# Designs tried in a protein design chat: VHH binders against EKC/KEOPS complex subunit cgi121 (cgi121). Part 85

Target 1, 174 residues: EKC/KEOPS complex subunit cgi121 (cgi121), of Schizosaccharomyces pombe (q9p7j3)
Amino acid sequence: MILPLFPETQVHVFVYENVSNCAAIHEQLISQNPIYDYAFLDAATILYKKQVYSAIIRALEDRRDEQMKTKTIHSEVILSLSPKTEISSAFRQFSMTKKSKNIVVVKIDSKLTEEEEFERLDKLVEGNRVEFSDEELQKLIDFKVLKKNYKLDPSTLENPLASILSSIALRGYS
Below, E stands for the ipSAE of ESMFold2; O stands for the ipSAE of OpenDDE; V2 stands for 0.75 times the mean of E and O plus 0.25 times the DockQ between their complexes.

## First folded at step 11 (VHH)

Design qi12 (from qh22 with D31E S54T; framework vhh_6qgx_2; at its last look DockQ between E and O 0.93; V2 from the best seeds 0.72)
Fold by ESMFold2, look of step 11:
Structure qi12 (fold): chain B 174 residues (1-174), chain A 123 residues (1-123)
Amino acid sequence: as target 1 above (174 residues)
Amino acid sequence: QVQLVESGGGLVQAGGSLRLSCAASGFTFSEYAMAWFRRAPGKEREFVAAITYTGSSTFYTDSVKGRFTISRDHAKNTVSLQMNSLRPEDTAVYYCAATYAWDYTTPRAYDYWGQGTRVTVSA
């Protein structure tokens, strides 16, 4: 996606299905291994490409404005997916866990081409890469989780995208 | 009802040792990273030490590295801070805290906080 206000910031997004080593990856994340400096998201929580891009944009805006609440831009992406400002709950709701099966992986400030970044990431993730697309994301989503995370009700189920994007954009203004 | 209850604070001579303990209840202890923060009189809270939810990794602020040891006991739902070679600048109220995140040094990342226990280190 085009990031008009952040033209010098290279971003890559990857989607993996049937990941067999999420527990091992999670151990590396909690130990803060710098090789794993990505945002690892549970794909069960992601329905739209725009959901991810909106969180990335919000994280980059907060960094630009010196309003980041977390230590890294990747942890800020995880926070930015949440409609609320609580860091721990955002990680619980959106981050990959040891029990995750499908993941979305975000790299911000990459100095590598998409292919080069993929080659690096593919050494870390034991799973099948699929296209980052609404079509593939829709196959991986858990709608019960999505409804809980964004408090969707019958009126918002007709247009869940708008409700989700508003939650991300307006976090902290309610 | 979530509770984090610290104990073990007190007055100790410089060079001495003290062990803080924090008893946790009301949440799934095994899913949370645990940390100690401290607040000296007239200062902001500062990170002291953290331990991952499995206990596999520990983190320390530079001023306590090698002197303090954080540990956790999943069977007793406790986290401890062994403080050796204490210095007057370690004087503070010490708080235990819990987070699901792995942003360990940021107080805002923590869901639950204890009431604190006072540690005074005299010259």
Scores: ipSAE 0.580, ipTM 0.832, lowest interface PAE 1.8, mean pLDDT 91
Fold by OpenDDE, look of step 11:
Structure qi12 (fold): chain B 174 residues (1-174), chain A 123 residues (1-123)
Amino acid sequence: as target 1 above (174 residues)
Amino acid sequence: QVQLVESGGGLVQAGGSLRLSCAASGFTFSEYAMAWFRRAPGKEREFVAAITYTGSSTFYTDSVKGRFTISRDHAKNTVSLQMNSLRPEDTAVYYCAATYAWDYTTPRAYDYWGQGTRVTVSA
């Protein structure tokens, strides 16, 4: 996938359900194994495709403007999902943990086709790939976690997408 | 209520050794990666070493590789830095820090910091 504002950057997003080896993946991430150079997100925290795209765009903009707060573009995606500025908080809120069961995986700056990238990633993730769609994400979301992460209340829950996107866009401006 | 308390700093001659220790309290120690940073006179704070929350991996800045060893004790909620073959350029205030993330070299990633312990290496 190519983003209109970033034509030089190829992005791939994958969704896995019933992942059995999140603990093993997590161990590789904390060990900074370069083979696992992705943003691994807990699907329980993701409700919309636009939420993920918004975070990716924010991360890419930060990189373009040399304003990244984290070390890598993938960690910046994780940070960009959060309404908070604290890096550890963002990781706690949105990053895959050893207890995760469903995940969203983001690859930025891919040199491979989507299918090729999938074949590579499929060797790392033991789970079932599902479509990256709002319909599938809705099946995996934990609304309690979502409400907590974005401080959603009865008024904002009427249009949670707007609230989420606003939180992502306005991070650091409150 | 969160505390990181460093100890073990002091004056040592070049080629000597020191062992720094950091006692952690007030948070779930086992969920955090631990690190050491240092700030030399007139310089910015820099990453020295980090250890994952499981202790399975360690990371070092290039200038201390082979000389420094970071370790942690989950039973005691401590992290240590064994410093061997010390050099005058290692002179600095050494800080213990904790993070939930794995951006180990990024100071902003760390939630908690100690007050620091001074290490002075004479020529």
Scores: ipSAE 0.716, ipTM 0.871, lowest interface PAE 0.7, mean pLDDT 95
ESMFold2 (binder alone), look of step 11: mean pLDDT 87; pTM 0.887

Design qi13 (from qh9 with S101A R108K; framework vhh_6qgx_2; at its last look DockQ between E and O 0.95; V2 from the best seeds 0.00; counts 0 for: pae E 2.2 > 2)
Fold by ESMFold2, look of step 11:
Structure qi13 (fold): chain B 174 residues (1-174), chain A 123 residues (1-123)
Amino acid sequence: as target 1 above (174 residues)
Amino acid sequence: QVQLVESGGGLVQAGGSLRLSCAASGFTFSDYAMAWFRRAPGKEREFVAAITYTGSSTFYTDSVKGRFTISRDHAKNTVSLQMNSLRPEDTAVYYCAATYAWDYWTPKAYDYWGQGTRVTVSA
């Protein structure tokens, strides 16, 4: 997949449900195994495709402008989902943990087709791939977590998209 | 209140050894990766070494590989840095730090910092 603003940057996003090996994947992430160089997100924190794309775009803009706060573009995606500037808090709130059951996986700067990247990723993740769509994401979200992460009040919970996207775009300007 | 308290710094001749220790309190030590950073006079903090929250993996900046060893003791809530074959270039204030993240090299990823312990290595 190609984002219009970044036409030279191939991005892939995958969604897995019922993942049985998140603890093993987490160990590889903390150990910095380069085979696991993806952003692994807890799907309980992701409601919209646009939420993920906005975080990817923010991370790519910060890289372009030499304003990245984290070491890798994938860790920058994790930070970019957060309304706050603290890196550790963003990891706590949005990263896959050893207890996660459903995940969203982002690969930036891929030199592979979507199916080739999937074949590589599928060797690492023991779970069921589902479509990256708002319909599938809605089945996996934890709305209590979403409300907490973005400080949503009752009036915005029916359609929180604008509030979430504003948080991603405006982090650091409030 | 979170506290990270470093000790073990001092003056050492080149080629000598020191062991730094960092006592941690006020947070769940076993949930955090631990690291050492250093700041030489007039320079920014630079990454020295990190150890995962389980202790299973360690990371080092290239200039200290083979000379420095980071370790942690979950029973005592301490992290240590054994520094061997010290060089004048190792002269700095050494800081202990803790993070939940696994972006170990980035100072801003660290939630908690010690006050530092000074290491001076004479030629």
Scores: ipSAE 0.486, ipTM 0.784, lowest interface PAE 2.2, mean pLDDT 91
Fold by OpenDDE, look of step 11:
Structure qi13 (fold): chain B 174 residues (1-174), chain A 123 residues (1-123)
Amino acid sequence: as target 1 above (174 residues)
Amino acid sequence: QVQLVESGGGLVQAGGSLRLSCAASGFTFSDYAMAWFRRAPGKEREFVAAITYTGSSTFYTDSVKGRFTISRDHAKNTVSLQMNSLRPEDTAVYYCAATYAWDYWTPKAYDYWGQGTRVTVSA
């Protein structure tokens, strides 16, 4: 897809459930294998499409403004999901781990169509692709983790999307 | 009480060798990638080398490739930097650092830092 404010940047987002090889993928990520140049997120931490889009937009804005805190745009997406400024904390909160079962995969600056990118990614991920939708994400979320990551309380849980988006947008402005 | 304690620094002639060691405590060592950074006089802190949390991969800045080797010992909670063929430009305070992330070249990605050990290479 193309984002309105970033027409030169092609973005793809995929969701996989019942992934059996997250440990293997994780090993490639920590080894900086360029074939795995994606943002691999733990689906247990993602509740809304807009949550992912907000993080992507923030990362792209940071890059545009030469204000990236991390080395790569994909690591910046991970950071951008977090209400915290600490990079390691963001990775702990949102990045796929070797024990993850469901994942959200983000590709920025893709040179391929969505279908072509899927074919490429499908060779790396051993799981079943599901629709990138709020409905599917809601099936995969761990609310305990979500509440912890964004410090949601009874008042903010009335509208968790607003709270999450505010946290992402205002990171570093607290 | 997290601690990273560097040792092994000193004065050495150009072409010589040193082995730096860093002893880690107060955190789960096996969950963190370890790295060495250095700060030369009048310069900013720069990445030198990193090793993944499993030890499966290592990374080096270009200027030290082929001369420096990073390794880790999980049993002892230590990370080491073998420095061979040392040059005057390698003169710096060397710092041990730990990160949960794999953004190895970014200093701000590192949660814990040692106090540093001084390495001086004479011409």
Scores: ipSAE 0.790, ipTM 0.891, lowest interface PAE 0.7, mean pLDDT 95
ESMFold2 (binder alone), look of step 11: mean pLDDT 87; pTM 0.884

Design qi4 (from qh9 with S57H; framework vhh_6qgx_2; at its last look DockQ between E and O 0.86; V2 from the best seeds 0.00; counts 0 for: pae E 2.3 > 2)
Fold by OpenDDE, look of step 11:
Structure qi4 (fold): chain B 174 residues (1-174), chain A 123 residues (1-123)
Amino acid sequence: as target 1 above (174 residues)
Amino acid sequence: QVQLVESGGGLVQAGGSLRLSCAASGFTFSDYAMAWFRRAPGKEREFVAAITYTGSHTFYTDSVKGRFTISRDHAKNTVSLQMNSLRPEDTAVYYCAATYSWDYWTPRAYDYWGQGTRVTVSA
């Protein structure tokens, strides 16, 4: 897909459930294998498409403005999901772990079509691809984790999307 | 009370060797990647080397490749930097650091830092 404010940047997002090889993927990530140049997110922490889009946009804006806090655009996406400024906290909160079962995978600056990228990624991920939609994400979310990550309370839970987007947008401004 | 305590620094002639050590305490050592950074006089802090939380992989800045070796001991909660063929440009204060992320080259990614140990290499 193409984002309106970043027409020259192609972005792909994939969702996998029942992934059996997250531990193996994690090993490749920590080893900095370039074949795994994606943002691998724990789906248990993602509730909305707009949450992911907001993080991607924030990361791209940071890159555009030469204000990235992390080394890579994909790590910046992970950071951008977090209401906190600490990089390690963002990784702890949102990145895929060895124990993850469901994941959201983000590719920025892709030179491939969505189908081509899927074929590439399908060789790396042993799981079932599902639609990137609020409906599917809702099936995978852990609300306890979500509430913890964004410090949601009974008042903000009335409109969790607004609260999440505000947290992402205003990170570093509180 | 997290602590990273560096040791092993000192004065050495060009071509010589030093072994730096960092003792970690106050956090789950096995969950963190460890790294060495250095700050030379008049320069900014720069990445030197990193080792994954399992010790399975290591990373180095180009200028030290083939000369420096990073290692860790999980039983002792230590990380070491073997520095061989030292050069005057290696003169710096060397810092031990710990991160939960795999953004090894970014200083801000590191949660904990040592106070540093001074390495001076004479011509």
Scores: ipSAE 0.874, ipTM 0.926, lowest interface PAE 0.5, mean pLDDT 96
Fold by ESMFold2, look of step 11:
Structure qi4 (fold): chain B 174 residues (1-174), chain A 123 residues (1-123)
Amino acid sequence: as target 1 above (174 residues)
Amino acid sequence: QVQLVESGGGLVQAGGSLRLSCAASGFTFSDYAMAWFRRAPGKEREFVAAITYTGSHTFYTDSVKGRFTISRDHAKNTVSLQMNSLRPEDTAVYYCAATYSWDYWTPRAYDYWGQGTRVTVSA
């Protein structure tokens, strides 16, 4: 997919459920293996497609404006999901861990079609691909985690999308 | 309260060796990657070495590769830096640091920092 504000940047997003090898993937991430150069997110933290796209857009805007805080665009997506500016906290809150079961995987600056990228990713992830949709994400979210990550109270939970998107867009402007 | 306490610094002649240790407390040590940074007089902190939270992988800046070895001991909650074949350019205050991320080279990615231990290498 191509985002309107970034017409030369190809982005792919995949969702996997029932992933059996998150520990192995995590080892490859911490070892800096370039084959695993994706943003691997814990699906328990992701409720909306717009949540992911907003983080991608924020990361791309920060790259364009030379305001990136992290070393790679994929780590910048992880940071961009967070309402906080601390890199380590964002990884703790949103990244896939060795204990994750469902994941959202983002590839930015892909030179491949979605099918080609999927074929590569499917060799790395032992799980079942599902559609990247609000419907599927809602099945995988942990609302307790979502509430904690974005400090949502009962009134905010009535319309959590606006609060979440505001947190992503306004981080660092308060 | 989180503490990282470095020790083992001192004065050593060029070609000598020192072993730095960092004792960690107040956090779940086994969840964090550990690193050493150093700051020479008048310079910014520079990355020296890092070790993954499991201890499975290590990373070094080019100028110390082959001479320095980072290790960790999960039973004692310590990280160590064995420094061999020391050179005057290694003279600096050495800092222990901890991060939950795998962005090992960026100082801003580190949650916790020690107060530093001074290493002076004489010609």
Scores: ipSAE 0.449, ipTM 0.762, lowest interface PAE 2.3, mean pLDDT 91
ESMFold2 (binder alone), look of step 11: mean pLDDT 88; pTM 0.901

Design qi7 (from qh22 with S54T T106V; framework vhh_6qgx_2; at its last look DockQ between E and O 0.94; V2 from the best seeds 0.00; counts 0 for: pae E 2.1 > 2)
Fold by ESMFold2, look of step 11:
Structure qi7 (fold): chain B 174 residues (1-174), chain A 123 residues (1-123)
Amino acid sequence: as target 1 above (174 residues)
Amino acid sequence: QVQLVESGGGLVQAGGSLRLSCAASGFTFSDYAMAWFRRAPGKEREFVAAITYTGSSTFYTDSVKGRFTISRDHAKNTVSLQMNSLRPEDTAVYYCAATYAWDYTVPRAYDYWGQGTRVTVSA
């Protein structure tokens, strides 16, 4: 997909459930294997498509403005999901871990069609691909984790989207 | 309380060797990547070396590659830096650091820092 504000940037997002090899993938990520150059997110932390797209847009804006805090655009997406500016805590809160079961995978600056990127990614992930949709994400979310990550009050839990998107958009201004 | 305590610094002639050690406590050592940074007199901290939380991969800045070796011991909760073929430009205070992230060269990515140990390499 091409985002209107970033017409030269192709982005793909994939969702996998019941992933059996997150520990192996995590090992490749920490060893900085370039074949694994994606943002691997724990789906337990993602409730909405807009949550992911807002983080992608924020990361691309920071890159455009030469204000990235991390070394790679994919690491910047992980940071951009967080309401805070601390890189290590953002990874702890949102990244796929060795114990994750469901994941959201983001590729920015892809030179491939979605189908071609999927073929590459599917060789790396041992799990079942599902649609990137609010319906599928809702099945995979852990609401306790979501509440903790965004410090949601009881008053916002019925409609958390606006609160979450505000946290992503206003990071660094709080 | 989280503590990273460096030791092993000192004065050494060019061409010599030193081994730095960092004792870690107060956090789950096996979940964290460990790194060494250094600050030369009048300069900013720079990345020297990192090791993954499993110990399976290591990373080095180009100027120390082949001369320095980072290692970790999960049983003792320590990380070490063996520094061989030392040069005057290696003179710095060396800091041990820990992160959950894998942006190893970015100081801002590190949760915990030691107090540093001074290494002086005389020509």
Scores: ipSAE 0.528, ipTM 0.805, lowest interface PAE 2.1, mean pLDDT 91
Fold by OpenDDE, look of step 11:
Structure qi7 (fold): chain B 174 residues (1-174), chain A 123 residues (1-123)
Amino acid sequence: as target 1 above (174 residues)
Amino acid sequence: QVQLVESGGGLVQAGGSLRLSCAASGFTFSDYAMAWFRRAPGKEREFVAAITYTGSSTFYTDSVKGRFTISRDHAKNTVSLQMNSLRPEDTAVYYCAATYAWDYTVPRAYDYWGQGTRVTVSA
């Protein structure tokens, strides 16, 4: 996938359901295994494709402007999903945990085609790949978690996408 | 009431050893990676060492590799830093810190900090 404002940066996004080895993946992440150089997100926290794209774009903008708050671009994607500025809070809110069952995996700066990247990632993730679409994400979302993460109320729930995107875009401007 | 309380600092001659300890309370210790940072006179706070929440992996700044060892005790909610072959450049206030994230070298990633313990290494 090519982003219009970042034509030199190749991005891939994958969705897995019924993942059986999240605990093992988590162990590799906390150990900073370079083979697991992805952003592993809990799918229970993701409702829209645009939510993920918005976070990716924000992270890339931060990198471009030398304003990254985290160590890696993938950590910055996780941070960028959050309306909060605290890194640890963003990780608690959006990152995959040992107990996760469904995940969204983001790769920034990929040198591989989508298919090649999938083959590589498929060796790491024991689960079923599904389409990266709003329809599939909607099946995996936990609305309680979503409401908590973005402080959604009855008024904002009428258009949750707008509220989520605003939260991502305006992080640090409150 | 989260608390991180460091101990074990003091004056030591070059080539000597110290063991720092940090007692944690007020949060779920097992969910957090623990780290040591230090701030030398006239310098900014810098990463020293980190240990994952299970203790499965450790990380060190280059200047302390082979000399310092970080460990943790889940039963006691403590993290320790064994410092051997100390050098004058190791002189600093050492801080214990806790994070849920795994950006271990990034100070802003840490939720909780201790007050620090002073380590002075004389030539």
Scores: ipSAE 0.876, ipTM 0.925, lowest interface PAE 0.5, mean pLDDT 96
ESMFold2 (binder alone), look of step 11: mean pLDDT 86; pTM 0.876

Design qi8 (from qh22 with T52S; framework vhh_6qgx_2; at its last look DockQ between E and O 0.91; V2 from the best seeds 0.00; counts 0 for: pae E 2.2 > 2)
Fold by OpenDDE, look of step 11:
Structure qi8 (fold): chain B 174 residues (1-174), chain A 123 residues (1-123)
Amino acid sequence: as target 1 above (174 residues)
Amino acid sequence: QVQLVESGGGLVQAGGSLRLSCAASGFTFSDYAMAWFRRAPGKEREFVAAISYSGSSTFYTDSVKGRFTISRDHAKNTVSLQMNSLRPEDTAVYYCAATYAWDYTTPRAYDYWGQGTRVTVSA
């Protein structure tokens, strides 16, 4: 996938459900195994494709502007999902944990086709790949977590996407 | 209330050893990676070492590899830094810090900081 404003950067996003080895993946992440150079997100925290795209774009903009707050572009994606500026909070809110069951995996700066990347990632993730779509994400979301992460209330829940995108875009500007 | 209290600093001759300790309280210690940072006079705070939440992984800045060892004790909620073969350039205030993330070398990733303990290495 190519983003219009970043034509030189190839991005892939995958969704897995019923992942049995999140604990093992988590261990590889905390050990900083380069084979696991992805952003592993908890699908329970993701409701829209545009939410993920918005975070990716924000991270890429930060990199372009030399304003990254984290060490890697993938950690910046995790940070960019959060309305908060604290990195640790963003990881707590959105990153995959050892207890996660469904995940969204983001790869930035891929040198592979989507299929090739999938084949590579499929060796790491023991779960079922599903379509990266709002429909599939909606099946995996935990609304309690979503509401908490973005401080959604009855008024903003009428249009959650707008609130989420605003939170992502305006992080650090409040 | 969250507290990180460092101890073990002091004056030591080059080639000597010190063991720093940090006592943590007020948060779920086992959920956090722990790290040591240091700030030398006139310099910015820099990463020294980190240990994952489980203790299974450790990370070091290049200049201390082979000389420093970070460890943690879950029963006591402590993190330690064994510093051997100390050099004058190791002179700094050493800070203990805690993070939920795995971006270990990034100071901004750390939620909690200690007050620091001074280490002075004489030539």
Scores: ipSAE 0.784, ipTM 0.885, lowest interface PAE 0.7, mean pLDDT 95
Fold by ESMFold2, look of step 11:
Structure qi8 (fold): chain B 174 residues (1-174), chain A 123 residues (1-123)
Amino acid sequence: as target 1 above (174 residues)
Amino acid sequence: QVQLVESGGGLVQAGGSLRLSCAASGFTFSDYAMAWFRRAPGKEREFVAAISYSGSSTFYTDSVKGRFTISRDHAKNTVSLQMNSLRPEDTAVYYCAATYAWDYTTPRAYDYWGQGTRVTVSA
């Protein structure tokens, strides 16, 4: 996929459920193995496609404006999901962990078609690919985690999208 | 109460060796990556070395590669930096730091910092 504001940037997003090897993937991320240069997110923290796209856009805007806080665009996506600027906390709250069961995987600056990228990723992830859709994401979300991560009260939990997107867009300004 | 306490600094002749140690308490040591940074007078903190939370991966800045070795001991909750072939440009205050992230070279990524231990390398 090509985002209108970033026409030269190819992005792919994949969702996997029932992943059995998150601990092994996590070790590869920790060792900074370049084969694993993706953003691996815990699906329990992601409710909307727009949540992921907004984090991607924020990361790309910060790269364009030379305002990135992290070393890679993929780590910047993890930070960009957070309403706060603390890198370690963003990783703790949104990144896939060794205990994760369902994941969302983002590749930015891909030189591959979606199918080619999937073929590569599928060799790394032992799980079942599902559609990247609000319908599938809603099956995988943990609303207690979502409420905690974005500090949603009962009124915002009824329609949390605007509050979540505002948190991503305004991180560091308010 | 999180604490990182460095020790092992001192004065040493160029070509000599020192071993720095960092004792960690007040957090789950095995969940955190550990790093050493240093600050020379009038300079910003710079990355020296890091070790992943499992100990499986280590990272070094180019100027210390082959001379410094980072290690961790899960039983003692300590991180060590073995510094060999020391040069006057290694003179700095050395800081131990801890992060949950794996963005090892970015000081902003680190939650916890020690007070530092002074290393002076004379010609």
Scores: ipSAE 0.449, ipTM 0.754, lowest interface PAE 2.2, mean pLDDT 91
ESMFold2 (binder alone), look of step 11: mean pLDDT 86; pTM 0.878

